VHH binders against Branched-chain-amino-acid aminotransferase 1, mitochondrial (BCAT1). Designs and how they scored, part 40

Target 1, 366 residues: Branched-chain-amino-acid aminotransferase 1, mitochondrial (BCAT1), of Arabidopsis thaliana (Mouse-ear cress) (q93y32)
Amino acid sequence: KIWGFRMHGTKAAASVVEEHVSGAEREDEEYADVDWDNLGFSLVRTDFMFATKSCRDGNFEQGYLSRYGNIELNPAAGILNYGQGLIEGMKAYRGEDGRVLLFRPELNAMRMKIGAERMCMHSPSVHQFIEGVKQTVLANRRWVPPPGKGSLYLRPLLFGSGASLGVAAASEYTFLVFGSPVQNYFKEGTAALNLYVEEVIPRAYLGGTGGVKAISNYGPVLEVMRRAKSRGFSDVLYLDADTGKNIEEVSAANIFLVKGNTIVTPATSGTILGGITRKSIIEIALDLGYKVEERSVPVEELKEAEEVFCTGTAAGVASVGSITFKNTRTEYKVGDGIVTQQLRSILVGIQTGSIQDTKDWVLQIA
Below, E stands for the ipSAE of ESMFold2; O stands for the ipSAE of OpenDDE; V2 stands for 0.75 times the mean of E and O plus 0.25 times the DockQ between their complexes.

## First folded at step 20 (VHH; framework vhh_enristomig)

Design o3 (from n4 with Q103H; at its last look DockQ between E and O 0.73; V2 from the best seeds 0.85)
Fold by OpenDDE, look of step 20:
Structure o3 (fold): chain B 366 residues (1-366), chain A 117 residues (1-117)
Amino acid sequence: as target 1 above (366 residues)
Amino acid sequence: EVQLLESGGGEVQPGGSLRLSCAASGFTFSYYDISWYRQAPGKQREWVSTIYSGGSTNYAESVEGRFTISRDNAKNTLYLQMSSLRAEDTAVYYCAAGYDRWHTDHWGQGTLVTVKP
C-alpha cells in the first residue's frame, strides 16, 4: 500500500502587502532635502514607484504605488533571459508658477506601444501609461526640482516578468515607473560635445530593433562608448551598418546639421530611434521658417554644416563642438545666438511653462 | 476599427485646384502626425506633406508653395488644398497616420487625382 504523499503545493500567494499608505497629513515639505544646486545625472532614491502587471489576456491591471525599492523577479523572467524589455524617458518640470508639467507624455506611450509590438509584448494603453506616470510624479512631488534647478527624470519600464524556459514571449508583463531628480544638462557653460565617428561597430542594422527603445540596444555599444571616452570624446556617432557611408545617431540622441536656413537630420527609417525631442525640434524649426530635411545623410556632409547638435530627453538640445572622422576633426559653431541655442530656448521654455504652449505639448499634473 | 477614408479626388485641368479630405476614425486623431503620400502609375510612393500633432507643417519640394496641408482635430479630418496643379501631380493620394512619417500605423485606400488637358 504505497501511501501517495499528496504534496500540498502551498500556493505561496505573493502577498503584495498593499500598504494602504493612509493619508497621514504628510507635512508636505514643498521640497525634498536635496542639494538642488549640485544635482547630477545620477540615480537619487525617491519615495515611490508605480507598477502594474498584465493579465493573461494582455490587459494591464490597476496599478499601485509602492515605496521605491527592489523588485521581485522570477529568475526565468523573459527580460532576464531573452531581453524582452523596453524603456522610456521623460521629464517633469516645475514652472515658476508652481505648476508641475509633463512634456508630451502621449508620445512616450505611443513609442512604447510601437516597441512592444516589435518585441512581441503587451503594452499599457496610452491612458494607463499616462496615469502611471502622473501617479509617480504626484507621489514624488517633493522631488521635482525648483524652477531652474532641474527636472524629475522619469523611467517607464515595460518588461517580460513571466517565467519561461525556451525562447518565447513572456506570459506576464510588468509596467513600472520610477523617477530621479536630475540637473539640467545645459548649465550655462557646459562644454559642447566632441563626437567620434565609429567606423567598425554599428549601433543598429536594418530589420533589428534600432528603431525602438529596447533595452538590448544599449549593452552592445557600451564598449564603443568606453573606448571613445578613454580617448577624450564625449560620445560616439554611429554609421549605418549596410554601407558605412551615412550617419545615423549618437548613443542616446539624434543628430542635426544646420546648413544656412536648412536643418538636416537622418530619417528614422528603422535603425534610428524616433526621439520625442527630435520631433519637437523639427516642429519648432519649421515654425521658425527653417527648411527641415529628413533623409539619408552622408558622413561627408558633416563638413558642410555650420552647426551640429544632438537631441534627447536626457541631453535636451546639446551643441556639438567637433566631430572626428578618420583622424580628421571638424569644428562647428558653438555659443550664444546660434540656431541651436534658439531652438533649445524655445523647447525649454515650453517644457517649463515660461513660454505659452500653443501646441498642446504640456500636460499639467499639479 | 481604425479607418482613414480619402475623398475629393477627380479630374482637373493643368493650373486648376482640388481639395482632398481624409476622414479618420477609431483612434485618437490629435495624437498622430498625419501625412499625405502619392503614387503615380509605375512609380514608387512618395511623401507629399506632413502636419504634425502640434500643428506644424512640412512639404516635399515638388509641392511646396502649391499645396497646403491642414487638419481639424474636432472633425478628425485631414485636408490637402492643391493649387497650380501639374500633369506630374497625377497620382493616387493616400493619407497616413502615425507616430511620425516613418512609423505609420494607419493608411487610407487612396483617392485618384488626374491632371489632364
Scores: ipSAE 0.924, ipTM 0.970, lowest interface PAE 0.4, mean pLDDT 92
Fold by ESMFold2, look of step 20:
Structure o3 (fold): chain B 366 residues (1-366), chain A 117 residues (1-117)
Amino acid sequence: as target 1 above (366 residues)
Amino acid sequence: EVQLLESGGGEVQPGGSLRLSCAASGFTFSYYDISWYRQAPGKQREWVSTIYSGGSTNYAESVEGRFTISRDNAKNTLYLQMSSLRAEDTAVYYCAAGYDRWHTDHWGQGTLVTVKP
């Protein structure tokens, strides 16, 4: 064991369920009626969502659970007209011992606050963020997959909901959390990915929003992803906009190279999202005695790597089997007994509670 | 209200040792990656070392093996133990707290380390 578990926090669900649930709920079901063996990464409607709004002073109200449903927006809402919105992504896990766990939720909260500052938005406090997520998970407890069958993916959203015509920050912000049970972010499931290096269309540029999780970052990725997938690739690997010579990240995941005892990942210096899985893998690797370098990574280093993997909340730690750059396909080690698998196993063990958490990364909800 | 306060700088001979401290207040210290940076006269500020929020440590190549970073979350304090000091280590040393090394929320005012010839 590398990590340890500590009991964190206290249950919030009892107070929330008592506060707003009429007793008409089917709370006696441990699991929702879902074919847990056939989950992908797509929306499955759950029972409840959490919502709150900012006050005039920029602070957020207590917030409340409501049934999962559509939201109403003024046509002039800042999110609709100016893209003033942020997302987060995180998972709730069910451990073999029955616990329900969150992984480093304070980092999601901090990242949303960083993005809110960049986008001129008010943000909930770290405490309010985490409490909203806890309430959402507990209200949707039957939607948290059984051990080994996936996770409840949580989507905190922060967006400008106040109406404004003209390029201006919204007068009102909504913070919303909903969940969906998920498995397999990539169509390949646990199979290794094959990536294509995109040389023409960058994902991000210095001075843009690529370093924060802005909603507007993801629409532009869709056409590039579609074209790569139609050619048989899993996704693309982007290069920096400034020079076109350094790798940055995959569409929604960070990238790592394994070069002997050295693990390399691009620095998150303004164009690359500071992934929470990325941060966690860096620490795990350092504790195992690897040298970890966060730096500019010339695309030519891809041919020097023994293994390549991607990290993200949705994807977890995903092996890359090949990368195609220009007319050259480079293949990488995959499967059991490699560094990627070691790192993934430790991370998943901590997230699900099967490996002791010694770093205060896990928050037990139930 | 939010403060990072460095201390422990001074003059030393080549090969000597110093221990820097950085006392933090006004924020939840344990959530943050905490780093030391330094700026020599006429040079740009450079990264020295990071201790991550989970307690793992990393170092610039120029100081690895000579410097040791540590944190005490109960005391909200960051340390840098410097050994085998060289003239090129002369700089103002800053502590910084952030989401990660590249996203710093809080900076200290610095403490001067001078390694004499």
Scores: ipSAE 0.847, ipTM 0.942, lowest interface PAE 0.8, mean pLDDT 88
ESMFold2 (binder alone), look of step 20: mean pLDDT 82; pTM 0.823

Design o4 (from n4 with Y99W; at its last look DockQ between E and O 0.92; V2 from the best seeds 0.87)
Fold by OpenDDE, look of step 20:
Structure o4 (fold): chain B 366 residues (1-366), chain A 117 residues (1-117)
Amino acid sequence: as target 1 above (366 residues)
Amino acid sequence: EVQLLESGGGEVQPGGSLRLSCAASGFTFSYYDISWYRQAPGKQREWVSTIYSGGSTNYAESVEGRFTISRDNAKNTLYLQMSSLRAEDTAVYYCAAGWDRWQTDHWGQGTLVTVKP
């Protein structure tokens, strides 16, 4: 009589303790106790984070706020084992009038969707994405810096949280949003970037994931960045993997060249991330009457530029002071009154509400 | 289902004008950069113009000053006003929607424009 031990598979339901944060008296402190004048670009723990999970059918459930903290993750989760994950980056700004503003959140949602398709993931809808971001910002409103002191950087994450052994798409996905107050990258007097052209290691290749904001895109370039930094460079400019003749992008930013009345930037072509800041700068430049060229840009063309700048959510519009290629350093114009500064000023003005938004780029959330 | 449907093509004399339309459905039109492309017989497809999601416009040098791209988000429609048409403008014109002109997700079937005496 072989007693069949019925292994009661205890469904360890990951009890996300829905601590219903009851309406605790939001102590109406307008601002968190932070040194706003010495804010850096580092992780500061805020109050809450937003999360939701996908159902079996690929739809995401109603999200919830929880206190900022560690997440529980199955060791067999798709993100840990197979790198099935995407990130976004965006900022909330406080205007002089007290408004809290998001910049083009629908594009972040769309970019995540595009990335999810490439990575064989389910993604939240545009509405769900924006709602999650809104809830995150509102719950952490006191962490949105005062006008001119910075922004609340937001990190939407989408990752395979379902457990699986074997290379396959995850059975479950998690959408999570957290934030951190950050200083404006361009304090008056911030030094222009000094870039090193990497000739050996590419950032992306044709058919890869360079055109999406995949988590796995960043790990491979950390050593390249470390080496450049150890040599006194700010960051790395990458070349195309195929020929090594054309510039692509910086580690977390797109690059632009100014040549008289022409602004040139590499075509995204599947190996370059289509930055939201990049798109916005292109439109601003066109509206100002600049010619904008999106094309292949030979590395040799860097010598012809009067100005060079980078664009990204974190960096904003950052001037490049120099680029070193094959031990030759080329210097560029930096400072006030240059095209880079003009474009930056307009973008920041729109983002912060100091300039009227005529393009429906800004979403007021409070 | 996502659809882009071009219309307004036809025959026109040199120096004439034509207006193309592209009706979009099945996606949030206002979020996309939308572009016109053209392909002449025996040639590669070439970019003509883009109207960005924010409303800014860009043109190929070959059509700058002659063509005007516009959009009506309420009608989910893209337009191309063509003026001072030349024989070299003869092509099938396609509308395309995507993240940008390099990451196009959706294409129309095209409309033929013929410029001849």
Scores: ipSAE 0.931, ipTM 0.974, lowest interface PAE 0.4, mean pLDDT 92
Fold by ESMFold2, look of step 20:
Parts: structure tokens; C-alpha cells; sequence
Structure o4 (fold): chain B 366 residues (1-366), chain A 117 residues (1-117)
């Protein structure tokens, strides 16, 4: 009955413990008691989470906030038996001017809807998704880090909670949103990444689910990542399964090359997750006058790049210091005054409200 | 149901101009990257231009400086303004919508552009 050691019930359908949360139970003091200078990317429990379930016609109920806590699942739940589950990743930012902002939340909602179609799941509407995220941030406002100290990472989660045997779509779906304050996704902190090219095990195959954010995509990468990390690499860079000759992406981030005034990123082609940070960086680069090429990128082209960076909601825009392919280590420009930092600064400025948003990308929620 | 309906094709002289339109319905137009593709007789379909959901534009090298893509989200309409047309621009032009330009979810039926040799 202590934090993290709750025993699950045997009669529970996949549901969250329901309760009505009053304003007196929520803390909207300016900041939670957190060591903001030493945040990493580890779970820090916040006060509340948002939950809703599908009703009989596949539409979702309005939803509710409850105290952050464990969920109970029937052993026959679709997520447990057939892997019917999707995640999203988003951040809430506190700007220097006191605003609390979301970045392109409609795209996260739409990506979950697209993934749900692929996985034969019902999903909340775009409006319901965004409302659930907004309620979660507002209820946990004290957990949104101060300006410059990180962000509140939000995990929308959709899964088949209805119980059944046999390979079939679940009869009931649960949508949850919870958050955790975060700062550094990689153990290196803000230092440049060192990647290892994985030649044997692809991340995704044509016809699979690599183009949607299915929960089942992430378990299979764990051993490859762990082996690379145990040898001192930050992560792996995957090649395409079809030819083994073209780069695709890192375990949970997209990749870009800088070649003079041209910025290159692999075309998604159904096996690469089309990241929201990736989409945003493409537009920022185009507006700055860079050429942007979305295409197949042979692994040998890594030697031609001046800079390499990764993009993802968790990682942000992260410089790559080196990539090792076979026995050859290629090094890249890092530090201040490079294209990577220019792009990162503009993106973060838009996300935090310090740079004017001319694209209707930010949603102010407080 | 999702619809993408191209219009504005026709015959033009070399050096001439033409404006294509694509009317969209059945999805939230403003969330999507919208692109023009073209297919000449006997050729593979090729990318022409994309306007991203945030309004930024990108062009194939063969059309850059001659074609301008734009969108009107209030009218759910995509445009391609073509100028300085050449014989090699002759093709059926398709509009396409997708999460990104390389994973197109929805295609129009096309509109023929013929630039006289």
C-alpha cells in the first residue's frame, strides 16, 4: 500500500479509481516542492490524472480528474492480451511572462486518432483529447516547472480495457492523461549525443506499426538500446529493413543532417514515426531560408554532414556529436553558433512564448 | 467521406500561366500537409510542392521560382499558381493530403495540364 507497490484487484475491469476532485484538494500554489535544478527524465508523481472510457457506441464519456494512482485491469483486457495500446508525448511550458502553453496539441490528438484507426481502436475526438490534456495541466499547474527549469511532460495513453478472449478488438477503451515534470531526456544531459548504427535489427518493417505510436513498438527496442548504452553510446541509429542501406531514425527520435544550406531528413515512408517536432523543425528551417530535403538518406551520406541532430518531444532538438558506423566514427559540429542551436532556440522560443508565434502553434491554457 | 477535387487544368502555350485549385472536404484541412503531385504520360508520379500545416512551402527543384503553392484554410482550398510553363510540365496534377508528404492518406482524381510543345 506504499507508493509504487499497490496490489491489483482480481475483479477489476481496466478502469481508474473514480472520484470527484474538489478545488480544495488541488494545489495551485505557484510551484510544487521540487528540486528544479536537478530534474532528469524520471517519473515524478503529480497530483492528478485525467480519465475517460468509451461508451456503448464507441464515443467517449466527458471524462474526469482523479488523484494520480494505479489503474486496475481485467486479466483479459485487450491491452494485456493483444497489445491494443497507443501513447502520445507532449509538454506544457511556462513562459517568462507567466503563461502556460501547449505546443500543437491538435497534432498529438490527430496522431492518436490515426494510430487508433490502424489498431482497430476507438479514440477520443480531437476536442476530447485536448480538453483532457488541458484539465490535466490545470489540475497540476504547480508541477509545471518555472521558466528555464524544464517542462511538464504529458503522457496521453489509450488502450483496450475491455475483457475478451480471442483475437478481436476490445469492447471498451480507456483514455488517460498523466504528467511528470522533466528536463533532460538523455543521461548526458545537454551534452551532444553519440550514436551507434544498428545494422542487424531494424526498428520497423513496412506493413508493421512503426509509423504509428503503438505501445508495442517500444518493448522490442529495449535490448538494442541497452547494449549500445552499456558501451557508452547514447542510443542507436536504425537502418531501413528493406535494404539495410538507408538511415531511418533513433529509437524514439527523428534525425536530421545539416549540409551547408541544406537540411536533410529521411522520408517517413510508412516505417518512420512522423514526429511533431520533426514537422515543426522542417517549417522553421524553411522559413529561415534553408533548403529542406525529405528523402531516402544512404548511411554513407553521414560522412558529408557538418551537423547532425535528433528531434522528439522528450529530447527536443538534441545535437549529435558522433555517429559510429561499422568501425568508423564520424564527428559533427556541436556547441554555440551552429544551425542546430539556431533551430532549437527558435522552437523553444515559440513553445515558451518568448518568440512570436506566427503559425498558430501554441495554445495558451493559463 | 473525404474528398479532394482538383480543377483549373487546361491547355496553355509555353511561357503561359495557369492556376490549379483543390477543394477539400471530410477532414480537418488545417491539420494536414497538402501537396501537389504530377504524372506525365509514361512517367512515374512525382512530387511538385508541399504547403505544410503551419504555412511553410517547399518545392521540387524543377518548379522552384515558377510555381507558387498556397492554401486558404477558411475555404478548405489548396492552390498552385503555375507560371513560365514548359512542355515538360504537361501532366495530370493531383492534390494530396497526409500527415506528411511521403505518407499521403488522401488523393484527388487529378486535373490535366497540357503545355503545347
Amino acid sequence: as target 1 above (366 residues)
Amino acid sequence: EVQLLESGGGEVQPGGSLRLSCAASGFTFSYYDISWYRQAPGKQREWVSTIYSGGSTNYAESVEGRFTISRDNAKNTLYLQMSSLRAEDTAVYYCAAGWDRWQTDHWGQGTLVTVKP
Scores: ipSAE 0.764, ipTM 0.912, lowest interface PAE 1.2, mean pLDDT 87
ESMFold2 (binder alone), look of step 20: mean pLDDT 81; pTM 0.812

Design o5 (from n4 with Q103R; at its last look DockQ between E and O 0.90; V2 from the best seeds 0.80)
Fold by ESMFold2, look of step 20:
Structure o5 (fold): chain B 366 residues (1-366), chain A 117 residues (1-117)
Amino acid sequence: as target 1 above (366 residues)
Amino acid sequence: EVQLLESGGGEVQPGGSLRLSCAASGFTFSYYDISWYRQAPGKQREWVSTIYSGGSTNYAESVEGRFTISRDNAKNTLYLQMSSLRAEDTAVYYCAAGYDRWRTDHWGQGTLVTVKP
């Protein structure tokens, strides 16, 4: 038997319950036993996760695969006491031709490094990040949905696992990658979103961490999002903390306005996350001949837009059907034959390999 | 160590052309958005153009149609072809590399472009 669980015997460092197993699935299974037609966006435990820890010098060890399982943390771990943690989000896709593909994984790695610098954390190198993700996908290959049935959502996670009882950076960091098969991020599925403009509580403040993917950014949005959802909205659209006059982003997604041949998105200054889907859509739009403006966007411009859409790794490119601001509801074009659908179709085509990748964005791993 | 070195600045008559270069080293050039910025005396630094990591280009309205940004990933080099130059284009031009325009990791030292009155 090669299966089992064990723990490292150390008091000062966080540990991961681990099991060192072959990374290969049995060759006589192609897919996990999952109802692929009824996936949402919720945790489905997969077989394996990748883990590594920082060495004394801040470099990360090679790492290893273990069976998916709980992690053990010292009560004084930096993540638990001071919120010293970062997440990433990315997807593996299965193409119609059987390939297994990652989309711009170097950008996720770079973004984690940027966040780590902001949060006084050590981070794996770009190479180590991508290698950990590759190993995770390959070990969980049977969990990558069939073509057209979703994607394997991957959660790279970096956190301060070393113990300290003072306000200080952790002495040890853990980098961990796990996955879950997913489909629709919003309960609306492919239906258009309805957003409410939040005027009182900003998502982020200058000098904060809104521009990096710190886990501590997401707890504070829960109350605001819950209130909007209880009123029937899909999510909120935030305004800037400094003036309250410019739109910023949705809780976990960037926003775009379509105004004729011009596509507008708020500049990703220190308060707005630099989304990878956002970056990709900007380039696709430019290549198609749209003008793209990355700038401050007064909230009043929402009434001038023909279409509005959100972008994020989890949500993809999601149409917005309406936005409510100061009790005025503005509706937007949705459906087929519009700019949003054109952009979504090209992005998904590149991600799944059905459209030729002329930008060196896709990494084939199988 | 990471290095960005601009070159190609100089004096030119109005209506003339210049080609700026920015040689990069010490990082994986193809992963980065690379931008040109400029700063005229007494003015704030302003964005001129970006070439995204996927190769798409975008320009400030004031230079669109006159400037062309490009990159050669095999040579780790960024270029700015400037034409129809005006006195208002006089500035120190900087290249910058980052995840995006607002997450700039590295700046060059600048190269002076002077468009004679």
Scores: ipSAE 0.839, ipTM 0.938, lowest interface PAE 0.8, mean pLDDT 88
Fold by OpenDDE, look of step 20:
Structure o5 (fold): chain B 366 residues (1-366), chain A 117 residues (1-117)
Amino acid sequence: as target 1 above (366 residues)
Amino acid sequence: EVQLLESGGGEVQPGGSLRLSCAASGFTFSYYDISWYRQAPGKQREWVSTIYSGGSTNYAESVEGRFTISRDNAKNTLYLQMSSLRAEDTAVYYCAAGYDRWRTDHWGQGTLVTVKP
């Protein structure tokens, strides 16, 4: 009589302790205890992060705030094993009038959606994305720097959190948002970028993921960046993989050339990330009466530029002082009163609310 | 279902004017850059103009000063006012919507514009 030991599989219900943060009116100090004058671009732990997960049908559940901390992830998660993940980058600004402002959050949401489609992922809706970002900013309001001291950098993540063995799309996805206060990249006197043209290693290839903000795009270029930095360069300018004749983009930024009244930038032909800052700068430039060309840009055309600048969420609008190609260094105009500065000033003005937003680019959160 | 429907094409004399429309449905129109493209017989499709989601406009050199792109987000409609039309403007004109003009997610079926003496 073999007594069949019925192993009662105790379903350890992961009790997500919904700590009801009771609305105790904590006299929320207007600002966190941070040295706002010495902010860098480094991770500072804030109070809360936002997260939600997809259901089996691909819809995302109602999100929740939790204290900033480590996440629990299955070792077989799609992001860990197969690189199925996307990132976004955006900033919250505090205006002089006390408003907290987001810049074109719908474009971040759309870009994530496009990336998700390319990566065979489910994505939150535009509304869900914006709501998650809003909740993150509101929960961390004290970490939004005072006017002129910086911004709250926000990192939306979308990744395969479902466990699977074998190359396949994840069964579950996680949307997570966290933030960190960061200094404005352009302190008065920040040195112009010195770029090195990489001739051997491309950043992207046709048919790849260069046109989406996939996490897997960054790991492959870390060594290239390290080498350039060891030589005294700020960053790397990449060439197209197909011909090696045309410039594409910098590691985390788009590039622009100023030639008189014409601004030239590489077209986003699938190997270049369509930056939101890039798009905004193009529109601002057009409104100012500049001619804007989006096209293939031969590397040799760099010699013809009066100014060169890079655009990105982190960098903003950054002047390029020099570019080195095949041991030839070309120098460009830097400083005040140049086209780069004009464009930067207008963009930052809109972002911070000092310039009237006539294009519905700015979303007031608080 | 996403739809882009062009209209307003036809025959016009050189120097004449024509207004094209593109009615959009099935997506959030205001979030997209919207563009006009054209394809002449035996030629490749070429970019004509873009109106960005923020409202700024850009034109190909060949049409600059003659064509005006505009949008009505409330009506989900794109327009192209064409003036001083030339024989070389003869083409099928397409409406396109995308994250940017280089990543078109949606295309219309096109409308034919014929400029004949």
Scores: ipSAE 0.693, ipTM 0.877, lowest interface PAE 0.6, mean pLDDT 90
ESMFold2 (binder alone), look of step 20: mean pLDDT 81; pTM 0.814

## First folded at step 21 (VHH; framework vhh_enristomig)

Design ko1 (from n4 with Y52S Y99S; at its last look DockQ between E and O 0.85; V2 from the best seeds 0.00; counts 0 for: pae E 7.0 > 2)
Fold by OpenDDE, look of step 21:
Structure ko1 (fold): chain B 366 residues (1-366), chain A 117 residues (1-117)
Amino acid sequence: as target 1 above (366 residues)
Amino acid sequence: EVQLLESGGGEVQPGGSLRLSCAASGFTFSYYDISWYRQAPGKQREWVSTISSGGSTNYAESVEGRFTISRDNAKNTLYLQMSSLRAEDTAVYYCAAGSDRWQTDHWGQGTLVTVKP
């Protein structure tokens, strides 16, 4: 008589300790006590984070703000065991007029939804996503850097918080948003990026999750990044896994080539993350009268470019000064007055409200 | 249910004009880049044009200067004004919606355009 031990899997949901912040009118200092001139791209603890959980039907409950802190997570949570998690990246900007602005938050929400579908996850609605982000920004308003000093980086997370053993979708999901004041990943005026082309390890493959902002995409390339950095490179440019002949993207950024009046970027084709900054830069470039090509880009074409730049939420629009491929270093134009700078200026102007938003890209939060 | 329904296809003489429409439903149309693709008999589907959610337009070289893509968000409708049509423009034309032209989430069934004398 084999006594089948029915392991009653106790559904321990990740509990966020709800400290109800009573709305005491704290004379909220306009700005947090931060050295705004020396911000990096590191985690700074802010005041609050936002969280909500999915219901059984897959819908998300009303979210809540809690003090920034640790989360309680079941060790059997899907995110920990099976990598069922997505991230987003976006920024809140303070304009010169004191407005707090979000840049195209709906695209982040949509990207998360697409990613969730790919990862067999439930996701918040666009509205719920934006509301969560909005509440996070408002609650941490004093952490939004002064104009020109940086931005409040926002990290929306969606992950399987339900506990299960065995490869399966989680029974519960958590949507969480936290923020950190940051400077541009690549400080304006800092040295142009020096990239190394990785020839051995691809970032993604066809049919994989390269086109999804999944947390599991980053772990596999950490060693590649470490090696490149140890050699003095800023980051890595990856090649396609299938042929090794075409460039794809940088670790956390899309790449663009400037050839005269033509801007070339790799087509996403499911292996490259469709960056919101990428999308925006393409639109800006088209509006300026540039020809934009989204296609396969052979690595050899890098020699033909006059300028190269990367785009990402963290990086913004970052100039690439050089790319090294097979021990050959190619240098590109950097500095003022180049196409890269023009595109950056317009994008940042829109993001910060210095340029009128005619495309409904900017959401005013405060 | 997400739907994209193309219309306006038909026969036209070389040098003629035709206007295609794509009616969208079941999703937030204004958030999407909307594109036209076409597939000629025996050929692969090819990108024709995209209009972004922000209204920026892009065209394939083969149709640039002849075709005009536009959208009406209030009507959830995409348009393609085709002029100076050529025999090589004969194809089934498809409407597509996505975050960009390479990340298409939704496709229409297509409408046939035939350019013949």
Scores: ipSAE 0.067, ipTM 0.578, lowest interface PAE 3.0, mean pLDDT 89
Fold by ESMFold2, look of step 21:
Structure ko1 (fold): chain B 366 residues (1-366), chain A 117 residues (1-117)
Amino acid sequence: as target 1 above (366 residues)
Amino acid sequence: EVQLLESGGGEVQPGGSLRLSCAASGFTFSYYDISWYRQAPGKQREWVSTISSGGSTNYAESVEGRFTISRDNAKNTLYLQMSSLRAEDTAVYYCAAGSDRWQTDHWGQGTLVTVKP
């Protein structure tokens, strides 16, 4: 028996979407029954999820919406046995004017395609990816938090669902999108992060998959992160595997240093994920007149920084209050009126529609 | 089929100017960051400049202030205006498209720029 998704609910979901888009009127109860003031980053089940699968020719079928629920997989599915899977992370935002917005969704789609090539997988087209995400958000519109109360986190998944006993690429792939309303990725909330430099275990290495968003990259991070958290740190800052001398990134976020009018971030050399928030912050910084350097960054350079911040779709732009390296703790500027907050405010403003999008980054879906 | 076709290379005197073009086809040009790279004989290919899908520009220090990158998304064309050329600018110049300047999806065939001694 082959795990798969069947066509159902698409007409009903499309009807719901059409009503919400064309004829729905805003009311006090347009939102799901959620305590919006106490959101974190844990799973909250929503109404629907989107699914499609690859045809024999490697192209994906027209997908469908189904009620959120468990999926069935053959025990021999490639994802379960050989780790053939990719994730993406995106957010839908509700602006003060009621619009529902996606941020640079084509970049997520392109990143999944690049990762699929690395993992020997077929991937949905950019159009199919974005359409699946749009349908998911529209069907779950009542789960998109009110303005200022968080965002709907979207998890596109691509995985080998075809059965295979040998180590081989799967014959069939499933693309699935689900969402969960979220607010704070780190338990510190908006408070500054405290990082510990991990000297022994790298996050990634040349020839590995650290430069793509493979599912198997994240299991190995858990033990290192748990150890750091048990010692009171927010997360770990990794060094490069080749030399052990240069900073790379946090567990699931890129890192930046502010040095006067220069903003520095490690280059993405195949071991660092090409973060969409990272890319966007670089572009914002350049437009504001900062010098941006993408290069190898020796760990000693942490002592020269005025500010440090992390970027990721889940975390947004998160200020770092301290970094501990070899029992030496370095503290950084935090709070309002600093470069980190300037960049964060502009990014969030663009994502939520309160700042004019001059780059064609925002896609309005409602 | 994806194609990036460079043109505008040639010989020029020191201090002179050239304008390179790169015509793109077979993909959605507006989705990509487009970059210029160059490779001198016997040297590794080096990054010169990138213009993002949204028009933000960045330059290598060796060319900043002398080169200007631009794009015309309506014509699927990338440009590099080179001024104050020096002997060390002699190289084959490549147009490249990617989601990141370090993760290039597509390369052009290159156009030779020679700055005469």
Scores: ipSAE 0.099, ipTM 0.627, lowest interface PAE 7.0, mean pLDDT 86
ESMFold2 (binder alone), look of step 21: mean pLDDT 82; pTM 0.819

